# Ledger of designs, part 20: VHH binders against UPF0301 protein Anae109_0457

Target 1, 199 residues: UPF0301 protein Anae109_0457, of Anaeromyxobacter sp. (a7h7h6)
Amino acid sequence: MPSPAPSGLAPGFLVAAPALGDPNFAGSLVLMAEHHGEGALGFVVNRPGPVTVAEVLASVDEDLRRAAEANGRAGAPVLVGGPVQPERLWILFRPGGIGADAEGAVPVGNGLSLGGSRELLEALVRAPRGDPFLLLLGYAGWAPMQVEREVAAGAWVPLELEGSDLVFDVPLEQRWETAVRRLGLEPGGFLVGGGGASA
Below, E stands for the ipSAE of ESMFold2; O stands for the ipSAE of ESMFold2 at other seeds; V2 stands for 0.75 times the mean of E and O plus 0.25 times the DockQ between their complexes.

## First folded at step 9 (VHH; framework vhh_vobarilizumab_d1)

Design R4 (from R3 with S58K; at its last look DockQ between E and O 0.61; V2 from the best seeds 0.00; counts 0 for: pae E 3.7 > 2, unsure alone 57.1 < 65)
Fold by ESMFold2 at other seeds, look of step 9:
Structure R4 (fold): chain B 199 residues (1-199), chain A 126 residues (1-126)
Amino acid sequence: as target 1 above (199 residues)
Amino acid sequence: EVQLVESGGGLVQPGGSLRLSCAASGRTFSSYAMAWYRQAPGKGRELVAGIRSGGETKYADSVKGRFTISRDNAKNTLYLQMNSLRPEDTAVYYCAARTIYDESGKYGSLFYSDYWGQGTLVTVSS
């Protein structure tokens, strides 16, 4: 069984229960980056958006886009991380050295780090043996006690963060069901009333 | 928050010309990099031309010398002058607006805005 609210939900995942009706979160797998008395911060990690990594990088610097394409790092979609601040770019990455010193990079745990600075983005893209990374637009936010109530109501099932493979190695379309199976559940087995994260 | 509306598409013979317009509404147009993309039937969207907020332009090799991108910041309008049109230029043409900027914060705050129009059809045929 997962260790929910008393041990904190971050770092960790929230797996959307099948009956969760909020269009922002139906079928989602959420990485929880922060969980404190002031609320929680998380990212949907299985919802591709219409923007590609190449398009974002070209907006920064065309040479940066070309560097990423040459290294096979530009074709992926940018993920829709959540409904809050949908123009805010976030970077999830597995730090291996380069990029760890960039302003704004913060460890999440278990081989995951989070940032959102231009310096970090450039460092990750230009590294010859650079760390794997994902780009996300927007985030999920919870008010104080909100995520705890939603878990108690069965809208989310917490899953421990045991490594970074669910974020970087499992294909997007398989992440939710893989998470469900790691909980020892079948995808259709949840009971839930309803609920969602707020903006 | 930003809407883009293309116009000026239509049917034209090979060798002809068209001028596309993209009217922007909402936030300040002058802060965005603007671009034209096109999508031929059954193919992915490709960049045709871009113009940065400061006026620097870039073109796809296939259109260089034939197409000219320009912007009128006072009218919030992006243009694409297309000359010497070929059947291969047949596509839906999309206007796009992009900006990226920084703010300070615990994680850093990098913002990317990406807005698209609904497209205007250009057909080059006899």
Scores: ipSAE 0.232, ipTM 0.656, lowest interface PAE 3.2, mean pLDDT 83
Fold by ESMFold2, look of step 9:
Structure R4 (fold): chain B 199 residues (1-199), chain A 126 residues (1-126)
Amino acid sequence: as target 1 above (199 residues)
Amino acid sequence: EVQLVESGGGLVQPGGSLRLSCAASGRTFSSYAMAWYRQAPGKGRELVAGIRSGGETKYADSVKGRFTISRDNAKNTLYLQMNSLRPEDTAVYYCAARTIYDESGKYGSLFYSDYWGQGTLVTVSS
């Protein structure tokens, strides 16, 4: 009797359970971009870092920073996407078509695309009514079978990716709680169960 | 990690000159874009001059023609020659180093980091 094919966790979210103590991931909402036999790739989407979009753009070209100011996109923080390669800049965006032709841009699925090229960054910044995007430094990686074991152990609760609003529209400080409620869970109850007795 | 140490600040009369130095330690100085920023009392930090790894320079309008940025990759040192100094140039001057590059491939790769020195004070007083 053949077993059903396993479902992948990407595209999708992993919602950190309250008991997850790793400081890289405590309280995090992770967007999963890849999940396959060689492992998984994801991005924390609710952790602001100290670098702003304006600072990154000025390092590339001051004209890019000015273009971002003109389009109202210079003041946002760059997110801490995870502990791996903390210098690697990633671009997560909701394409309206403008960035889809840029080298290295890859659909994640369900209205999200991922890239990291200068060409893509320039295209998104210069678009007058352009696609929303986030910049992230670093990523989360899982070795083969690692994410599956962590889910089975209760460290993460998978959440299906339905649209892109958790990434672009929900304020970052509210993303984890919103994700918990979409799972049908109460953040207060989920926190009690995940935090142990604590009394 | 890159460590940056500025020197050469001091008190100078209007019209005078100073040369700032920024000694870099750590790996691969020649691949970094370097810049000088300044922060006057009660003001925000602003770009003064930048120099890319390939030697291309840029300057704030307020200093163009008076200041010259240069780098010596063999000595891991960034310089700012400041001529015709004015009271408005009074500020703490900071050295910054940035790694920014991209490569093609799946997802693409763009790398960003920046490093800052502790600053050196320049005072231009009549």
Scores: ipSAE 0.175, ipTM 0.613, lowest interface PAE 3.7, mean pLDDT 82
ESMFold2 (binder alone), look of step 9: mean pLDDT 76; pTM 0.775

Design R5 (from R3 with G50R; at its last look DockQ between E and O 0.52; V2 from the best seeds 0.00; counts 0 for: pae O 5.3 > 2, unsure alone 59.5 < 65)
Fold by ESMFold2 at other seeds, look of step 9:
Structure R5 (fold): chain B 199 residues (1-199), chain A 126 residues (1-126)
Amino acid sequence: as target 1 above (199 residues)
Amino acid sequence: EVQLVESGGGLVQPGGSLRLSCAASGRTFSSYAMAWYRQAPGKGRELVARIRSGGETSYADSVKGRFTISRDNAKNTLYLQMNSLRPEDTAVYYCAARTIYDESGKYGSLFYSDYWGQGTLVTVSS
């Protein structure tokens, strides 16, 4: 007997409003993977961490690192996905064919899948056609009704998931600004108007 | 847990040498990829040198030919031999140990662990 979900923010993005001052989320773009009556789960997709993809892959297998270097993705940073369980490693990827239901992964929506196993990581890197992926440490979690209240209070602005380009194609430092423009807002005005806004 | 303690920092003239050590305590030193990072005042940490559990090394371009990373698994110790030091090498140097593990091979069982020392200051000044 599943709990009913009121209205879904997943799949989708949350764009941090300028007034959101929490150091974990200021200036962030969050991909929402789950949203239901028991809460929500998301990942910050624009905050680089100190660890590179190459460093993670080399800890698994040196041949794995070499395979990833061929496409230039071994030098990308591992993202800080959020403050919860900062040691937990997540894989966000665009599956490219018959392996879309790969073991150890779940779909997020619009061609995005989320995983977190060594076997999946190795399969993605070794596959003959390299599916795009990124690595994240930690996640963002919300208690029941918490994300709804934060949106209603103006801390987050929801943005529909329109393909996977914000996750894979837009450079990290441009993702928040690009999301703001897709909401129909001016990034300069949004940034200027947000410093000191009352709750 | 793994504890890392750096030593060997100090004041040295340009062109001089220092040898940094990083003593590791806790089990399984030999299974970790080890690295030296440095952080100049007001800057982010940057990779200096890396050595994998199998002994393969790599270096930042700025230190190639001057610095040598090595490890002694019997003593649980990582080393950085720094020669031909320059003022721009002035920084706090950090030892890091990194590994990945998968507790069960199922969804959500993948973890990345990294440990850092407290750092040792190297000052290169005339």
Scores: ipSAE 0.054, ipTM 0.509, lowest interface PAE 5.3, mean pLDDT 80
Fold by ESMFold2, look of step 9:
Structure R5 (fold): chain B 199 residues (1-199), chain A 126 residues (1-126)
Amino acid sequence: as target 1 above (199 residues)
Amino acid sequence: EVQLVESGGGLVQPGGSLRLSCAASGRTFSSYAMAWYRQAPGKGRELVARIRSGGETSYADSVKGRFTISRDNAKNTLYLQMNSLRPEDTAVYYCAARTIYDESGKYGSLFYSDYWGQGTLVTVSS
């Protein structure tokens, strides 16, 4: 997939409103990678899964796991990116040594790149003190006009992508509430009564 | 979808032995890397032993020399022979099948699949 043109919701985040009851997305923060006339593509970035990065790397090559552990990059959980194609592995990273568009990677914007190839995974792991990265299984997909209707109905609150820190620096269990605060809202007030803004 | 069913767990004295079995459904057994994991009360799940489709094995340090993983592709069965059992080996043991594969296409997609059994309890009396 080529770099998406800016189109309103992508690149950006969707912050799940408290009224969103779908168990796939309740309490989620979603990174929007594409938004166009055929629909939208996004990733839940705050839902840990049962598989670790080390376990995925060991399945590829034990030497790769050891390289990642030596550099402190193997201990995180693989995230559940969404319900679509739950076996599809995605790589989200903050570009540095390997570049935003190297080895099949596609820039998302503002310090984020997305890919899904074995070659990219190996390059990221073997880069010395290299780029931070996340692994995700599956993704969120929206049919044409679906995400727009959900936003209009108040299920999601869009948040601008002002950098990559929500994805890489904020602990995953704090990402939703941090996103709410960046909208100018208090998480406690946002939770009360099913989604009213408090700030 | 692959189904995995473990058996052979039970109560055993320290120093004893057990053999766990994992029956797999379908024709894909020989293509998977197979593994045993365990989860002790109050702890996270940990890898115990792994066997690749070609037969190469690896073990957690805590079980090396005591446990042996093996597979019988003709019977679609994975085994774990556990000898010299210790109280710290007490856990629910899970059979897992894992694979990584590539598909052709835009961006070259990488896929990771894992399947799990229901678990079988091993209790080593202290």
Scores: ipSAE 0.275, ipTM 0.671, lowest interface PAE 2.9, mean pLDDT 83
ESMFold2 (binder alone), look of step 9: mean pLDDT 78; pTM 0.784

Design R6 (from R3 with A33Y; at its last look DockQ between E and O 0.70; V2 from the best seeds 0.00; counts 0 for: pae O 3.2 > 2, unsure alone 57.1 < 65)
Fold by ESMFold2 at other seeds, look of step 9:
Structure R6 (fold): chain B 199 residues (1-199), chain A 126 residues (1-126)
Amino acid sequence: as target 1 above (199 residues)
Amino acid sequence: EVQLVESGGGLVQPGGSLRLSCAASGRTFSSYYMAWYRQAPGKGRELVAGIRSGGETSYADSVKGRFTISRDNAKNTLYLQMNSLRPEDTAVYYCAARTIYDESGKYGSLFYSDYWGQGTLVTVSS
């Protein structure tokens, strides 16, 4: 059975079906931050890029780089969030005692927030308790009705956002497979809305 | 797009000195954060030293007191003076230029772009 034409895909995940061949999205797990009549906004959360957190922080403030090194955060890769605005840096974080009220930070839902200000970045890096965060460059965007058609065509399988563990606790290379198994599917191959679900 | 070309690498004895240069082709060199990185064979890339547009400098602990980063904005050139060289300083050294800025907004808007040179090899060996 194909998935119905969805609305309200945010907050949530899109899990790339094995047949999805677009090199920007093959094997991806996408966090959906917005979905409305004007389109959708999401982030690939399992694709590491060549830039490290340390490299970004050094360009802001050397003391930030040193703080991140002391807290064990400096060597993490900045993720490739998608092909749109590849220079735009986003901060995805699990709010604790910091960042939830920062300028421009917006709750996504279920223990995730999204922001992109210098003040937020500094606050997260310097926080004594070390609230979890990810840095991403770029994003995925969908025109009106585009994501709905792609789901109906079987390119994506929606997965409910129960909490933030797929983003912060599951290792990058395991996120897609973990998401597939949570849907009750086998990572070795499955079809959605297509050739295998004819009856 | 910014182009960066390193020069000045070579073979040097332990305890010796070497000066690296990075020529930048770019209209806004004076506004960039500039840095030197290095990558030893089979290892990850690491930050060596950085210099902000205002001239503030920073150094990795492993090179502090031995290396000096500087910039000449009139010549669009970044320098790294390396003194008291050690075998562990052997690496390909890369020049990097970076822009980062933020704007107010719903999510905030923080922008990051980086540019890299091709690298110059420094070998410290007897």
Scores: ipSAE 0.219, ipTM 0.645, lowest interface PAE 3.2, mean pLDDT 83
Fold by ESMFold2, look of step 9:
Structure R6 (fold): chain B 199 residues (1-199), chain A 126 residues (1-126)
Amino acid sequence: as target 1 above (199 residues)
Amino acid sequence: EVQLVESGGGLVQPGGSLRLSCAASGRTFSSYYMAWYRQAPGKGRELVAGIRSGGETSYADSVKGRFTISRDNAKNTLYLQMNSLRPEDTAVYYCAARTIYDESGKYGSLFYSDYWGQGTLVTVSS
């Protein structure tokens, strides 16, 4: 007989509360890709960096940059995914023609996949359907029990992952506010209330 | 780590020429994508020209036909020959190097790093 699955924070989001003052995470929305007994892995999805997708692609292959320009994907910023391994390039994408198990990719859940190989990057840029992807440098990591303590202390408010629209469709500057509203909170009240949710 | 040092900037009349140089140290220069960027006062940073390890070049539309990027892998030096200079070319010019490399690992392991020089000022004024 099936037993209840252990609850966890991945897949899902963490919404930074106002009390969270760490410059790496203040005002952030974090997508949680893994959460287990050895810790957690996540990505800040609303912090643009100084590097563009076009610049990364030009470093790989100028033809690849031109292909991305033709489909309108070259001008987007590469996101700052977190402080760990800040030169490690990650790819979040919504599989379509490529598939969730494409070269070097791992399904995260709820229509999201995560990878970081050159082959995956090239395939996504050239894909006929133009499936959405974003690039991130670095990631967020938590030691065992660390993220649980931070949530209990009110530094983060968990938000369920219901589809992938916060990652691909909502503009970067609106993602944190949109996430707060989906928690049933007013962004103004949340910011003024200090730690955790208002009212 | 890579260090980049630009030189060759200065004051020049419209229609004049300058050649910028960027000396690179550290890792193997020949494998890097190299580029020149510029930033005018109060403006955003703009890509001017890029050159791949194999010599393939690209240029911003605003400089095509006037600027030529080149590299000398034996000297670890990047160049920008700037001809027919205009007042709108006035900016601090930066040398940049970019590398992508792979390591084995879960999810794939692709790494992207960039390196920047301190810049050299080019002023084009009558």
Scores: ipSAE 0.239, ipTM 0.645, lowest interface PAE 3.1, mean pLDDT 83
ESMFold2 (binder alone), look of step 9: mean pLDDT 77; pTM 0.782

Design R7 (from R3 with E103T S104E S113T; at its last look DockQ between E and O 0.51; V2 from the best seeds 0.00; counts 0 for: pae E 4.2 > 2, unsure alone 56.3 < 65)
Fold by ESMFold2, look of step 9:
Structure R7 (fold): chain B 199 residues (1-199), chain A 126 residues (1-126)
Amino acid sequence: as target 1 above (199 residues)
Amino acid sequence: EVQLVESGGGLVQPGGSLRLSCAASGRTFSSYAMAWYRQAPGKGRELVAGIRSGGETSYADSVKGRFTISRDNAKNTLYLQMNSLRPEDTAVYYCAARTIYDTEGKYGSLFYTDYWGQGTLVTVSS
């Protein structure tokens, strides 16, 4: 018997269980942007990298960096989104109807959108009261049925996407712990007893 | 495409100084973030110092106060002044430039990547 259709882990989060030892994902919170029969696409949203938003923007145009600094948008680190294509830049943003052209931007769900074009980046940076955004380098990819098996094996615990606050409002270093609490678990208890996946 | 060529490495006694240079061939040198990395024998490559496109500098703790990174945009050249050298500074030193480009793609495809020089050897001892 063939496996059933995927469970629809996107949009949503995967919370790394303590037993997950892969250095790319240990202690991570992953935003799932796509999940379908051909696989899945996600982003680690709690790992800062050595590159800053200001550095990326200066590589495009110094005027763009200055615009971002004037609007308070340039000081954050670029996140390490995952091990696949570590040079590929992604933009996660909370669209508010100002400053972003929807071309090339794809809704993830619940007030969160994903893109990766220069035009989107420039539009977000130059908008005076523009949408909040994050930059990430690289992504996480799963082959068909791979993420389902990893969840069933207890490597990840799914958490529903109930807004974008974990991505934009919770500090990076608190995101994993906050996600664990939203599952109804105490982080200490999760580390010693919890961590199994559930469908 | 950016080509980076380091120079200025050599043998120096402990306590001595060296100045490393990195010549860049790119048309828009002033827009690149630049950095020096080093790799000691048997170890991984580590960041030594960086200089952002806007001029802000940063240093590894192990070299702070002894090394100074700078750039001359008129000469398309990055420098590392290394003072009070120690045997543990022995390594191949690499310069790197960070740049951005775009390609076609479903979400758009914007890339941020590094270019690297071939390295220059610094040996502190005799």
Scores: ipSAE 0.111, ipTM 0.580, lowest interface PAE 4.2, mean pLDDT 81
Fold by ESMFold2 at other seeds, look of step 9:
Structure R7 (fold): chain B 199 residues (1-199), chain A 126 residues (1-126)
Amino acid sequence: as target 1 above (199 residues)
Amino acid sequence: EVQLVESGGGLVQPGGSLRLSCAASGRTFSSYAMAWYRQAPGKGRELVAGIRSGGETSYADSVKGRFTISRDNAKNTLYLQMNSLRPEDTAVYYCAARTIYDTEGKYGSLFYTDYWGQGTLVTVSS
């Protein structure tokens, strides 16, 4: 039987299979933002880091921290998005008031946009509508054909992006389990079975 | 890169005092926000005190009134004066510096970097 290489994994998620032992990705849910012949770009969306949104905003402008704090938007942890450039700040947001491509942002699809500029961060914090956003440090990068090989080897199970709720609404601790259930699997069965991920 | 070196840790009795120092190597010490963190045995790293480039200070509730953070920009040195020490203050203490900067890129990249020291052990024991 044919063994087609997966393609078009972005936009979408990769769900770490339980046997994935890489400490950068064990137990992770990865949002795939780009996937093409030159490789792929993704973000772990369920791993909190030690830096808070308040700390990042204060480093930009103390008034930004205070504005976000007053609206309950500054208390979240900055996520550990992956091992590549762990100092590089990324912004995921659910567009509404500021638009999906505002301030250099790039639409990911299905109610998600991605950026990484000071201008975007300020616009999101200061916008009256209060569009939801996450901050991440670092990203996951794949060389050409690398993510395809990892999926074929059973390290990841692809999940279609059907909205932004896994990124913004589901609590961090529940994101991996929720993703597994959306694949039609039970987390207990997925873990207990010990077999490869469903294709 | 920026290097931070802590000193001044040691063994001290409850109720005693200790002054930690953090020497920074690099040209722009005065522009960094600086902080002290600590990690007690078997626990996660926690923020103890911070000082911004303009001199504003902040403290964890557990150390307010007992610890004082300060900086000497001429000497590129951050200090933590620790008074009325308790056994619960036993930890490895880390100096951190924070900076944020922009670069050009496809997404207009914003970078947030913490520089960390190697830590100095403080033991508070009778």
Scores: ipSAE 0.183, ipTM 0.636, lowest interface PAE 3.4, mean pLDDT 83
ESMFold2 (binder alone), look of step 9: mean pLDDT 76; pTM 0.776

Design Z1 (from Y5 with G55D D58T; at its last look DockQ between E and O 0.65; V2 from the best seeds 0.00; counts 0 for: unsure alone 64.9 < 65)
Fold by ESMFold2, look of step 9:
Structure Z1 (fold): chain B 199 residues (1-199), chain A 126 residues (1-126)
Amino acid sequence: as target 1 above (199 residues)
Amino acid sequence: EVQLVESGGGLVQPGGSLRLSCAASGRTFSSYAMAWYRQAPGKGRELVAGISSGDKTTYADSVKGRFTISRDNAKNTLYLQMNSLRPEDTAVYYCAAEPKYGSLFYSPSGTIYDYWGQGTLVTVSS
């Protein structure tokens, strides 16, 4: 009987190839949270949106926004995680003071957890040491076998999740190029018409 | 905004049946995973039953064989048929959209909302 392909893409990253022209994904770095026979779930982690963390927190509770401002955590943009369910708020965090499964969160692996509850958001903002977190709206979804075919066609290059630094420590605008270099590639190495040019 | 409204709760004797309904207003939910949760006084919310966008169902062990989740996409309504009710089934019952990872949303109008209903009370006594 046919077996599904091994689920080697989650946890991990997909690095958009330069020829990928889809406006939703051009130049993107995607964190893969799930990959199984029914499809895949991921988040673009390098695309800032127009909404700030402060705006989201103010809509919950003014005291929550003030708490985040007091520890420098309110000025970041909410990321555009992908085109699916664009109102759905996601919380990606590096657990430390709160547990990896706190308030309904689910461990992704290698020091990353994913959640989306109001209680989790409040716990992260009010934590004494301020566990790092990102807010995202929407996600990237793949139907069964879709992501495997896109990788095979060269639209995405998989990168192993070694740690959480690409999500929390590398600046947004540098994440894609940093990921490309970690694959041992030059950013220009994917270009059509370049014919395999080398520096 | 978007709301989920539960109904069908009430007082019932042990061994009785109730059917809960959850109607969505303001948005079609037929492509969402949906679930019923319940909360007894002083307890956290616990999963009762779920239904995926592809209509795959799952149940808590405590209700399996007694409760049935279903939905009617034409009416934008989720159901929970509860049979053989026991006193420990007494709780406020909530419906939720996309409860995996949490059900928090931020609208383009700048409003945060939980895609959870306000609840309907089920009391099993006497």
Scores: ipSAE 0.558, ipTM 0.801, lowest interface PAE 0.7, mean pLDDT 85
Fold by ESMFold2 at other seeds, look of step 9:
Parts: structure tokens; C-alpha cells; sequence
Structure Z1 (fold): chain B 199 residues (1-199), chain A 126 residues (1-126)
């Protein structure tokens, strides 16, 4: 007898199939941070927004913005992580020293950690080590069984999280295409189970 | 802008009961996970009770069976019913929205904020 669809899409990526029609997710690469019986939590990691890291840091403390600029860490856009709670600020980082023990920081896996506290943000910006980080506003959320149905319907293709290079090393505009090619697919021409999302 | 305001703290004798309220203003919080935290003098903040957007509840071991978290979406209010209070329950109690990862927000107007209340003091003494 067939088993239920496996849980455990986190840690990992979901790669939007070309036929996915939702404007929030068309062409997206989603990092999956949580997946369990109550649902799933993920972040679009290839969609830049209008807010810059410098703007966020200045709103905390002008000295913090200056510290980040001095180390070349303030010029990036804040990413649009998804449509849910679009004011909620998230920090995705590669822990190497200070941020791993910050209140609220949680390992995602394979050299990635997630947090959202003022203390973490300040620690990462001021750290001599200069651990890489991204800021995101909002997230993608799935109700119980929703992400499983969307994968089964062909809206998403799961990709394993093998290291953190898609998040920190691949340029934003190349991330989706790079992920598609790692799946052995052609970026413009693949179709997955039933032609896209039906959620 | 959204704000959280705690009330219902006070002085109570051991074995007594107290009900804390947390009212949200600005917009409905019914889709948010909510929690009560407390901070005793000289200690860090600790989770007391949480309630998910689907109304599943979680409790610290030290309060299980004595405290009950609930919410009333019609009143946009979170509650903590505290029974059988002990001196070690003495703390400032905070209401928080989505606290799992630190509850930091950046508004469209360019203001950073924490979605936490200012706290209400509970003192349990004989």
C-alpha cells in the first residue's frame, strides 16, 4: 500500500515550477525552515524588495548602520520572504561565532540559521568575524498538509539543502535557474505533475 | 501601529489566583501565535505559555496544571489564568506576538519595533 506523502521538506528548497501562477511565488526559490504536522514555514530567497539593509539598520541605530557600511554589509536589498506578516523581519545567517547562541536563533541546517531578534541583528552587524546574513520581510506559510498537496500537484519541486551557497553565494537573479539545473531540469521547459499549483 | 497592553497584575498570597489580560490595538491578532513570558529579578525572560494560531497550547513544566492560556478573538484579547500561585511565580509578565524567533518587525513607515507588551508585575508573597 502507498505510504502517506513524506513530511520533512525542511531543511530544503522548493523550486517553483514554471506553471505556478501565484504572483507571490512565480519564479521563486523557497528555503524551507520548518515542516511538521501543523504546517510549514519557508522564505523566498530570490526576490529583492524596495527596502535596503542600510534603511533597516538606521531605524535601529544610526551607529549600527555606519558599522555595517564600514564593513561593506549594508548595501543589499532586504528580500521579500513571502506574503505572510509582511512587516515581520527575519534574519538568515551563516553562524560562525556570535549569532549561534542568540535568543531565538534556530538552526535550519547545513550551515544556515534563522532568527528575528534585535539582539541577533546587532550582534551580527557588530561582530568582528562578519558572519554573512540576509534580511527578509514576511514569509511563506502553509497550513497542515497544504505544502504536501502543492508538491503532489506539481507546483513545487523539492531540492535538498546541500550547503548554503544558493542563499549566500549565487546572485539573486540566478538562484531559481541554478536550482532548476541542479535538479537536472531545463529552466524554461519543464512541467511537473498536473501543470502547477492547485491550492 | 499595533500595540500590546498587559493588565491584571498585582499582589497575591500563595495559593491564590490571578488573571492576566493582554489587549491588542491597531489590528486583529487572531492569526498570530501568542505567548506569555515572565522575567523574575536577576533572571532572563522565560516562556510561560503559548497558543498557536490554531489554538494549540504549550506550557512550561513549572506551570502545567496551574496556568491556562486562552484568547478571545471577539475582544482581541489574550488571557493567562494563574491558579495555585507560588512565591517563585513572582515576575513581570509579558505578552508577545510571534515570539519564537524574536518578534522583530519593520513597518512600512520605516520604524523598527518589537511586538511585546510593557509587562505587568505579579507578586506572590505571604
Amino acid sequence: as target 1 above (199 residues)
Amino acid sequence: EVQLVESGGGLVQPGGSLRLSCAASGRTFSSYAMAWYRQAPGKGRELVAGISSGDKTTYADSVKGRFTISRDNAKNTLYLQMNSLRPEDTAVYYCAAEPKYGSLFYSPSGTIYDYWGQGTLVTVSS
Scores: ipSAE 0.541, ipTM 0.792, lowest interface PAE 0.8, mean pLDDT 84
ESMFold2 (binder alone), look of step 9: mean pLDDT 79; pTM 0.813
ESMFold2, look of step 10: ipSAE 0.436; ipTM 0.752
ESMFold2 (binder alone), look of step 10: mean pLDDT 79; pTM 0.814
ESMFold2 at other seeds, look of step 10: ipSAE 0.368; ipTM 0.743

